# VHH binders against L-Ala-D/L-amino acid epimerase: the designs that were tried, part 27

Target 1, 347 residues: L-Ala-D/L-amino acid epimerase, of Pedosphaera parvula (b9xek4)
Amino acid sequence: MQIKFWPQDLKLAHTWTIASSVTSGSDVTSVGIVQLTDRDGTVGLGEAAPARRYNESTPGSLDFIAKVDATKLSFDNIEASMKYVESLASGQFAAKSAINVALLDGAARKAGKPIYDLLGLGFRNNHHVTSFSIGIDKADVIRKKVLAAEQYPVLKLKVGAADDKANLAALREAAPQKWVRVDANEGWKTKEHALEMIEWLAQDKFIQYIEQPMPADSNPKDIAWLKARSPLPLFGDESYHTAKDVDHCAECYHGVNVKLCKTGGISNAYEALQVARKAGLKTMIGCMIETSILISAAAHLAELCDYLDIDGNLLTTNDPYLGVTAEKGLLSFASAPEKLGLRVRAK
Key: E = the ipSAE of ESMFold2; O = the ipSAE of OpenDDE; V2 = 0.75 times the mean of E and O plus 0.25 times the DockQ between their complexes.

## First folded at step 8 (VHH; framework vhh_8fcz_2)

Design m7 (from m1 with G56D R57S; at its last look DockQ between E and O 0.01; V2 from the best seeds 0.00; counts 0 for: pae E 14.5 > 2, off the site)
Fold by ESMFold2, look of step 8:
Structure m7 (fold): chain B 347 residues (1-347), chain A 121 residues (1-121)
Amino acid sequence: as target 1 above (347 residues)
Amino acid sequence: QVQLVESGGGLVQPGGSLRLSCAASGFTFSRYAMNWVRQPPGKGLEWVSGISGSGDSTIYADSVEGRFTIIRDNDKKMVYLQMTSLKTEDTAVYYCAKGRSEWYDSGFQYEGQGTQVTVSS
């Protein structure tokens, strides 16, 4: 097998002008792309989207991929291939995700199926909705972004900062009945403050749930205390890395957010979703800033999810791939130019 | 596949009442929230009300709160919309819609023909 890999810069979309005199550096983030090609000429594509929160980076992911002996990978035996890849290092979940996704893309192409059929899940076009993220900003900018996002039936609003109430008010001025999913990203440090904020959010009739209200390393009894009192569903994001976290999350949350970059790929994400469902947890699948490769990879698991938050490529201007679409927030492969595997092709 | 069949619409005077019904099949009914949505003449869809899978929690659009009541019967796989104090603005085709989880969301589906409610003097 041949392996090629390279970094890909992704430029964040800027729908509205913002002013920040202290902003420095690039509005570009980086992912790693992997291409596997077997002797038959079958190509599988994968992507690493590492997050600093988990102490991973694109250079680190590519360094790990450089250590992989491609002669030990096979589209015909993904389990053995990944056992080898896992043996090279602990961690490196984004890099392992890139390899697992590429292996499944190639395996599904050889089987003459899209990945969702290879997994026995199927996919219903225009049935699954994704949220669309509205970033924190000044109220006028939030209103403009919300108006520009009118086509999306569900928005994701990031909270956990001092101006949360003003930000929601600005969103509601622009969209009084839009459904909103809230992500606090560990921002409420005590159970009492978290409950206060959740009760405030519950006064709004159109809040669906709250992701990760408290730090993942909080005392579990405090998180369970919060769960027992919350008028809104709570989802563990940073708390749910792999299937091993299911017992903790079942005690502390009503649902979990699975991400390919946390699990190390589709194979482990499938397991993480299944064990969460068996434990009675609601499920969602989320993403980082990603190309259509990982966004499409996540969409292949949609039939196992109660909710989806896979807008990472929609937040960029230069996604180099075509795959799943999200017109009006509805996920579809109907227009995907590739019919097999990930259903992804380079532009 | 999911089937949703609406009924109970009709012509009503302002201030009157109607009860809409929706028969559901093809899915584990109690595991999904149900919604009512409506389409006024020449307008887009407007969400009206939602009820959790268990039936323990309900929510309403501001325009109908206090006048409409959503109810479900999980044994019969039915959802209802009890409408009172009807206004001409309530004239629309009404659809029931299956949620994607046990909780309310806006990513729902409807499959039925809907039922026409006309409020006219």
Scores: ipSAE 0.000, ipTM 0.262, lowest interface PAE 14.5, mean pLDDT 88
Fold by OpenDDE, look of step 8:
Structure m7 (fold): chain B 347 residues (1-347), chain A 121 residues (1-121)
Amino acid sequence: as target 1 above (347 residues)
Amino acid sequence: QVQLVESGGGLVQPGGSLRLSCAASGFTFSRYAMNWVRQPPGKGLEWVSGISGSGDSTIYADSVEGRFTIIRDNDKKMVYLQMTSLKTEDTAVYYCAKGRSEWYDSGFQYEGQGTQVTVSS
């Protein structure tokens, strides 16, 4: 096995701001790309999209990848490969995700299948809908962003800042009847404040659910208190990293947000989603700012999700890959030029 | 598309010398630092040396400092690694790697097939 890896700069279509991190007004974010090639010439692609929230970075991910002995990786034995990779360090979930995705891509290609078939999930074209995220901004900019996102039937509004009410109003002005998901990104520090905000939001009949209203390190009793009183479903994001978090989230949330960059790849995301479902939780799969590599990777798990928020590639202007499409928010592999594996091809 | 092609590897005795070459294409060569990295048998990738885009700054791993010299020719879009006083522990596949910027930093683009360097008595 040979491993190639490099950083990829992604240009954001709009300035991205969330409650927990003032991403320095940078219009550019970086991801790590991984390419595995076996002796037979089969190629697997992966991507590391680290989250700052978890103290991961693209440089750190690349450094980790650099330490990987590619000769210990095999498309024929993903489990053993990942066992090795996981032994190299704790954490580094984004980097591990890149390797896992690449391994599955290669394995699926060798099997002559797309990953969703390799996993036995299948994929229904034009069935799954992804939301489109609207980052925190001034009300007038929110309005412009929403208008620009006209084709998308479901929006995800970032909140947890001082101008939440103005922003929602602006959104509604531009989109009076669209379904909206709300992501607070841990912006509400007290259970009372969170409840107040949620009750306010609940006045809008088109609000679907609230993601991570409170900090993940909040007292679980407080989150459970909020859950019991919330008029809207609560989804854990920062509170749900892997399947190991299922008991906690079952107590505190109605649903969970799974991300490849949190779980360490498709394999662990698959497990995280299944365990959540078994526990009676609603499931969604999210994303970071990513290329079509990771977005497509996530899409392969769509059949395990009640909700999808995999718009990371749509928020960029220079995605170098072609994979799953989301015209009008509908996910489809029908136009993907690659038929196997991730169903992703470089432009 | 970034292309990096390494050459110059071979079998040498301890104390010997080799000069590796890397031909680069697909990017503005002078705008990016270039690096040499190596992968010893059974080990991960190890950074060896870097040179700034302009060529005015060079850095080396402690293990090769004083023995290896990195140079570049921006007109020819080439980077070189002159290796002297080679040791058995220098045995590895050597790769040329593109930096993210004019200066060396963590993370680089690794595209080449590498060139085998074997130091053995």
Scores: ipSAE 0.000, ipTM 0.236, lowest interface PAE 14.4, mean pLDDT 92
ESMFold2 (binder alone), look of step 8: mean pLDDT 88; pTM 0.905

Design m8 (from m1 with R57Y R100Y Y104R S106M; at its last look DockQ between E and O 0.23; V2 from the best seeds 0.00; counts 0 for: pae E 13.2 > 2, placed apart)
Fold by ESMFold2, look of step 8:
Structure m8 (fold): chain B 347 residues (1-347), chain A 121 residues (1-121)
Amino acid sequence: as target 1 above (347 residues)
Amino acid sequence: QVQLVESGGGLVQPGGSLRLSCAASGFTFSRYAMNWVRQPPGKGLEWVSGISGSGGYTIYADSVEGRFTIIRDNDKKMVYLQMTSLKTEDTAVYYCAKGYSEWRDMGFQYEGQGTQVTVSS
């Protein structure tokens, strides 16, 4: 098999900040693209979108990919291929995601199916909704972003800073009855403060859930204390990396956010979603800032999810690929340029 | 295929009461939040009330809170809107709407054909 890989800069439409740190504080972020080609000429595409929160970077992901022996990869045996890749290092989940997604794209193309059919899931066009993210900013900027996002039925509001109440108020001035999903990104440091903020959010009446209210490394008893008292559903994001985290998250949260670059690809994300569902957790699939490659890859798992937050390519101006669309927030492959695999093509 | 059939509309006096019903079929009813939305004469749709898939959470627009009650019966695949203290401004076609998920939300994927409620003296 031939392997090609390269960095791809993505230009952000807006600057993002979160409560735990300034992330994506420049107008550019970087992902890694992987292309696998077998001897038949079948091509599979993958993508690595590493996050510094997990001690990964695009240069580190590409360094890992450079060490992969492509002769040990096969579209005809994804499990054996990934066992080899997993054996090279612990961690490196974004890089492993790129390889796993590329392997599944190629395998599904060879099988004559889109990935969601290869997985036995199917996909219902215009059934699944993604949120659209509004970051921490000045009130007038939030108001403008919310007005520009009018067509999206649900927004994701990033919180966890001193101005949270003013930011929600600005959102409500622009959209009095818009559904909102809140993401604190570990921003509320004590259980008492977190509960206070959650109770305030519940008074709004249009908040669907709250992601990661407290740091992932908080005392589990504090997180469980919060869960027991919360008037709103709580989702673990930073707390849920792979299926191995399910028992902790079932104790601490009502649901979990799965991301391909946390699990190391579609194969492990499928397992993480199934294990969470069997444990009684609600599920969502999320993303980083990503191209249509990873956004489409996540969409192939949508039938296992109660919620989706896969707007990463919509937050950029230069996504170089076409794939799943999100017109008015509704996910669809109906206009996708390819019928097989990821259903993704370069522009 | 998803079907939602509303009934129970009619002419009622201000201050009166009315109960709307919605029979649902074609989907796993208990896995979806259900909503009531309405369209006043000459105006667009506005959301009225929602109820989670389990029935454990309800939510109301400010204009109807305290006057309307949303109820569901998952065994019979029914959702109801009990309306009391009706006002002329409640005049609208009322639609039952299937939500996107089990949780509280006011978004919807499908809506029925509607039932007319007219509040007039």
Scores: ipSAE 0.000, ipTM 0.335, lowest interface PAE 13.2, mean pLDDT 89
Fold by OpenDDE, look of step 8:
Structure m8 (fold): chain B 347 residues (1-347), chain A 121 residues (1-121)
Amino acid sequence: as target 1 above (347 residues)
Amino acid sequence: QVQLVESGGGLVQPGGSLRLSCAASGFTFSRYAMNWVRQPPGKGLEWVSGISGSGGYTIYADSVEGRFTIIRDNDKKMVYLQMTSLKTEDTAVYYCAKGYSEWRDMGFQYEGQGTQVTVSS
């Protein structure tokens, strides 16, 4: 096995701001691309999209990948490969995700299947709907963003800032009847304030749920308190990293947001989704700002999700890859040039 | 396991009427809002109508308001969509979708294959 890896800069279509992000206001973000090639010439692609929220970075991810002995990786034994990779560090989930995704891509290609078939999940084209995210901005810009996102039937509005009410109003002016998901990104610091905001939001009939209303390190009792009183379903994002967090989230939330960069790849995301479902939680799969590599990787798990928010590639202007499409919010692999593995190809 | 089976679709002329049905199973039917969504040819999924668990509240997309009526029978675990004054733009595959709760999340969680509605002269 050979490993190639390199950074990829992604240009944001709009300045991206969320309630508690250190990358707020940036116009460019970076990801790490991983390419595995076995002796037979089979190629697997992966991507590391580290989140600063979790103290990960692209340079750090690349450094981690540089330490990986490629000779210990095999498309024929993903479990053993990942066991080795996981032994190298306790963290670096984004980097591990890149390797895991690449391994599955290669394995699936060797098997002559797309990953969703390799996993036994299948994929229904034009069935799954992804939301499109609207970042925090001034009200007039929110209006413009919403109008520009007309093709998308479901929006995710970022909140947790001072102008939340104005921004929702602006959104509604532009889209009076669109379904909206709300992501607070830990912006509401107290359970009382969170409840107040949620109750206000609940007055809008087209609000579906609230994502991560409070900081993940909040007292679980407070979050449970909020859950018991919330008129809207609550989804844990920062509170749900892997399957290990299921008990906590079952207590505190109605659903959970799974991300490949949090779980360390498709394999662990698969587990995280299954465990959540078994626990009675609703499931969604999210993303960071990513190329079509990682977005497509997430899409392979769509059948395990009640909701999808995999729009990371749609928010960029220079995605170097072709994979799953989301025309009008409907996910489809039908037009993907690659038929196997991730079903992703470089442009 | 949640099961939703749509029926009642067909070919109708503009101005005509059609009644869609959805049979639900695998969950406590009365506790969940039910929805109709549709996918027009070459377009994305569109929400059409919703009804609360008790049937006490109904909501419609602007495009169908006044023409479509959603109703449910909790004893039979059925939801219906009465469509009147049909237009060519109503042509779509229609799906029945289960809500998350009695009223909230009236989105696009459908399980069935849908039923084709074609409005044409």
Scores: ipSAE 0.020, ipTM 0.436, lowest interface PAE 5.1, mean pLDDT 91
ESMFold2 (binder alone), look of step 8: mean pLDDT 88; pTM 0.909

## First folded at step 10 (VHH; framework vhh_8fcz_2)

Design q1 (from m2 with S101M; at its last look DockQ between E and O 0.06; V2 from the best seeds 0.00; counts 0 for: pae E 12.8 > 2, placed apart)
Fold by OpenDDE, look of step 10:
Structure q1 (fold): chain B 347 residues (1-347), chain A 121 residues (1-121)
Amino acid sequence: as target 1 above (347 residues)
Amino acid sequence: QVQLVESGGGLVQPGGSLRLSCAASGFTFSRYAMNWVRQPPGKGLEWVSGISGSGGYTIYADSVEGRFTIIRDNDKKMVYLQMTSLKTEDTAVYYCAKGRMEWRDSGFQYEGQGTQVTVSS
């Protein structure tokens, strides 16, 4: 096995702002690309999209990847490979995700299957709908963003800032009937304030759910208090990293948001989704600002999700890969140039 | 100054109908969503229905959907609430409320005195 890895700059269509952070304060973000090549020529692609929220970075991810002995990786033994990779550090979930995704891509290709078939999940084209995220901005800009996102039937509005009400109003001015998901990204610091905001939001009958209303490190009793009183479903994002968090989230939330960059890849995301479902939680799969590599990777798990928010590639202008498409928000591999593995190719 | 004047309330038997009216002034009427809200006895204010500035979109509380119809006349600067199949729980003071541009805000602006609707046998 050989490993190649490099940074990829992604240009954002708009300045991206959420309650907890600004994506580098610039219109550019970076990811790490991983390419594994077996001696037989089989190639697997992966991507590291680290989150600052979890103290990860692209440079850090690449440094981690640089330490990986490619000779200890095999498409024929993903479990052993990952055991090795996991032994290198306790964190670096984004980097580990890149390796895991690449391994599964290669393995699936060798098996002559797309990953969703390798996993036994299948994939229904034009069934799964992804939301399109609207970052925090001024109301007039929100309106413009929403109008620009006209093709997408479901929006996710970032909130947790001072102008939340104005922004929702602006959204509704531009999209009177669209379903909206709300993501607070831990922006509401007290349970009372969170409840107040949620009750206000609930007056909009087209709001579907609220993501991470409070900081993940809040007193669980407070979050449970909020859950018990919330008129809208609450989804844990920052509170749900891996399957190990399921008990906590079962107490505090109605659903959970799974991300490859949090779990450490498709394998762990698969587990995280299954465990959540078993616990009675609703499931969604999310993303970071990513190329079609990770977006497609996430899409392979779509059948395990009640909701999807995998729009990271749609927020960029220079995605260098082709994979799953989301025309009108409907996910489809029908036009993917590759039929196997991730079903992703470089442009 | 925003002015909203409600009318049309009264006493009606269950199953009956009423048509409420609201005359608006003091703002560019067609640019704002309009809403009806109501305050039942001993209860807080609750949203009933909304209509976009253009009148092209309407929305209703679950409790009144299928029974109430909101309409507006932008030329006359009027908003109406046609209520049918009235129930005792519909008893309240009804207010016309100005929303945000083109669509309602959860923060309602109502300035009128409201109109009393009483549904009783």
Scores: ipSAE 0.023, ipTM 0.295, lowest interface PAE 6.4, mean pLDDT 92
Fold by ESMFold2, look of step 10:
Structure q1 (fold): chain B 347 residues (1-347), chain A 121 residues (1-121)
Amino acid sequence: as target 1 above (347 residues)
Amino acid sequence: QVQLVESGGGLVQPGGSLRLSCAASGFTFSRYAMNWVRQPPGKGLEWVSGISGSGGYTIYADSVEGRFTIIRDNDKKMVYLQMTSLKTEDTAVYYCAKGRMEWRDSGFQYEGQGTQVTVSS
């Protein structure tokens, strides 16, 4: 098999039209792209979107991929291929995700199916809703971003900082009754402070749930204390890496957020979602800033999810791929030009 | 399949009281939030109140807070709406609805024909 890989810069969509005073389209993040080609000419695409939170980076992901012996990879045996790849190093989940996604893309193309059918899940077009993220900023900017995001029925708001109340107030000035999902990103350090903030959020009446209110390394008894008292559903994000975390998260949370960059790809994400569902946890799938390769990869798992937060490519101006769409926040493959595998094609 | 059967409506004078009931079947009742929703004459549906799966958390629309109380009995699979200080504006068909999770979220399921509440002087 032949392997090619390269970095891809993604430009964040921060443009404002306030008398041309500031443009923020220069904000950039980097992902790694992987292309596998077998001797039949079948191509599989994958992507690494590493998170600094887990001590990973795009250069590190590409360095790992450079060490992979492509002769040990096969679209016909993904399990054996991934056992080899996993044996090369611990960690490196974003890089492993890129390879796993590329292997599944190729395998599904050879089987004449999209990945969601290869997995036995199917996909209902225009049924699954993604949230759309509103970043922390000055109140005037938040209002403008919220107004520009009118088509999206659900917004995601970052909290866990000193200006949380002002940020929510600015959002509500622009959208008094729009549904909001909040992500604290481990920002509330004590259980008492977390409960205070959650009770404040509950007064809004249009908050769906809260992701990772406290640090993942908090005393589990403190997180369970919070769960027992919370008026809103709590989702573990940083606390749920792989299926092996399920018992801890069932004790501490009402649901879990699965990300391909945490599990090392679709194969492990599928398991992580299924194990969480069997444990009685609600499920969601999330993302980083990503191209349509990973966003579409996550969408193939949508039938296992109660919620989706896969807006990573919508937050960019230069996604180089076509795949799943999110018109009005509704996920669909109906207009994707590629019919097999990931259902992704370069522009 | 999910079945929700509302009852307890009727004609009442302003300032009066009424208790609505909802019998639920076809799902694991205690695992889902329950809601009351109403449709006033000539208007669309309005959300009224919600209660968590355990019954520990309740939420009310501003127009009814302090006057209505939502209650559930998980053993009997029942939801109630105790209404007091009724106003003519409360006239509507009332429906109970199953939530998607233990807490109120962006979606819920309506199955019954509802129960008519008429507040008239």
Scores: ipSAE 0.000, ipTM 0.275, lowest interface PAE 12.8, mean pLDDT 88
ESMFold2 (binder alone), look of step 10: mean pLDDT 84; pTM 0.856

Design q2 (from m1 with S101F; at its last look DockQ between E and O 0.51; V2 from the best seeds 0.00; counts 0 for: pae E 12.2 > 2)
Fold by ESMFold2, look of step 10:
Structure q2 (fold): chain B 347 residues (1-347), chain A 121 residues (1-121)
Amino acid sequence: as target 1 above (347 residues)
Amino acid sequence: QVQLVESGGGLVQPGGSLRLSCAASGFTFSRYAMNWVRQPPGKGLEWVSGISGSGGRTIYADSVEGRFTIIRDNDKKMVYLQMTSLKTEDTAVYYCAKGRFEWYDSGFQYEGQGTQVTVSS
């Protein structure tokens, strides 16, 4: 098997900040692209979108990928291939995601199926909706961004900073009845402050849920205390990396946010979604800033999800791939130029 | 085929009460939030109330909060809207609408023929 990989810069359409990351607000971010080609000429594409929050970077992801011996990878045995890849280092979830996604793309192409059929899930076009993210900013910028996002039936408002109340007020001035999902990104440091903010949010009739109100490393008792008192559903994001976190998250949250670059790819994300559902948690699948490769990869898991937040390519101006579309926030593969695998093709 | 059949409308005086019903079929009812929406004379549709698929969460437009109650019965595949303290501004054709997900959302998927509620001065 041949492996090629390279960095890809993505240009952000809007500058934004989240409470847990100082890298937010940049006009450019970087991802890693992986291409696997077997002897038959079958190609699988994958992508690494590492986040500084988890101590990963694109250079580090590409350095890891450079160490992979492609002769030990096979589209015909993803499990053995990933056991080898996992043996090379702990962590490196974004890099492992790139390889796992590429392996599944190739395997599904060889099987003559899209990945969602290979997984036995199917996919209903124009059934699944993604939120669209509005970052922390000045009130007048938030109003402009909200007006520009009119087509999306639900927005994700990032909070967890000093101006949260002003930012929601600015959103409501521009869109009085728009549904909103709130993401604090670990921004409320004590359970008492988090509860105060959640109770304030609950006065708004169009708030669906709150992601990661407190730091993931908070005392679990404090997060559970908050869950028991919250008038709104709480989702763990930074708290839910892989299926092994399910017991903690079932105690602390009403639902969980799965991301391919946290689990190390589709294989582990599938497991993470299934164990969360078995534990009684609501599920969502989210993303980082990503190309259509990872956004489409996440969409293949949509039938296991109660919610989707896979807008990462919509936040860029230069996505180099065609795949799943999100017209008016509705996910569809109907116009994807590729019929098999990820259903992704370079522009 | 998704089918929603509204009933229970009528003519009522201001301050009166009325209960609307919606019979649902053609989909896995408990997996979807349900909504009531209304169309006042000469206006477009406006959202009134929603209820999650499990029934565990209810939400209301500001104009009806405290006066209307949304209820669902997943065994009978029914949604109800109990209306009290009715105002002339509540005059509209009322529709129930299937949400797209188990949690409430901002979109409307289907409307039946609706049921007319008329609140006379």
Scores: ipSAE 0.000, ipTM 0.318, lowest interface PAE 12.2, mean pLDDT 89
Fold by OpenDDE, look of step 10:
Structure q2 (fold): chain B 347 residues (1-347), chain A 121 residues (1-121)
Amino acid sequence: as target 1 above (347 residues)
Amino acid sequence: QVQLVESGGGLVQPGGSLRLSCAASGFTFSRYAMNWVRQPPGKGLEWVSGISGSGGRTIYADSVEGRFTIIRDNDKKMVYLQMTSLKTEDTAVYYCAKGRFEWYDSGFQYEGQGTQVTVSS
């Protein structure tokens, strides 16, 4: 096995701002690309999209990847490969995700299957709908963003800032009857304030759910308090990293947001989704600002999700890969250039 | 296999009332939101109303708000649409549509033949 890795800058279509300031005011974000090549020429692609919220970075991810002995990786033994990779350091979930995704891509290709078939999940084209995210901005800009996103039937509005009410109003002016998901990214610091905001939001009949209203390190009793009183379903994002967080989230949320960069890849995301479902939680799969590599990777798990928010590539102008498409928000592999593995190809 | 069978349509005068019914089978009914959608003549599909799996939340399109009422009976696996103050623009084939889960969803599945509602003087 050989490993190549490099950074990729992604240009955002709009300045991206969220409550947690993970990507506060950024026009460019960076990801790490991983390419594994077996001796027989089989190639697997992966991507590290680290989140600042979790103290990860692209340089850090690349440094971690640089430490990986490629000779200890195999498409034929993903479990052993990952055991090795995980032994190198704690954390580094984005980097580990890159390796895991690449391994599964290669393994699936060798098996002559797309990853969703390798996993036994299948994938229904024109069934799964992803939301399109609207970052925090001024109300007039929100309006413009929403109008520009006319093709997407579902929007996710980032909130947790001072102008939330104005922004929602602007959104509704531009899109009177679209389904909207709300992501607070931990922006509401007290349970009382969170409840107040949620009750206000609930007056909008087309709001579907609220993501991470409070900080993940909040008193669980406070979050549970909020859950019990919320007129809208609450989804844990920052509170749900891996399957290990399921008990906590079962108490505090109605659903959970799974991300490959949080879980450490498709394998762990698969587990996280399944465990959540078994616990009675609703499931969604999310993303960071990512290329079609990770977006497609996430799409392979779509059948395990009640909601999808994998729009990271749609928010960029220079995605260097082709994979799953989301025309009108409908996910499809029908036009994907590759039939196997991730079903992703470089442009 | 998901089966949805609509009924209750008919011809009615403006200002009149109709009650549509949908019988559902092939899935755990209470776990899924149910919707009504309609297709007016020569027009595309239009969402009309939705109800959560538990029945605790209902939503209506602006065009029917205050006139239509969506109800479900999870024991009978039925969803209903009570239509009042009907207008000529309400003329359409009405379909029952299954959501993806308990809460409101942008995606729904409709497979029935629908029921014709005609509002005319």
Scores: ipSAE 0.017, ipTM 0.353, lowest interface PAE 7.2, mean pLDDT 91
ESMFold2 (binder alone), look of step 10: mean pLDDT 87; pTM 0.900

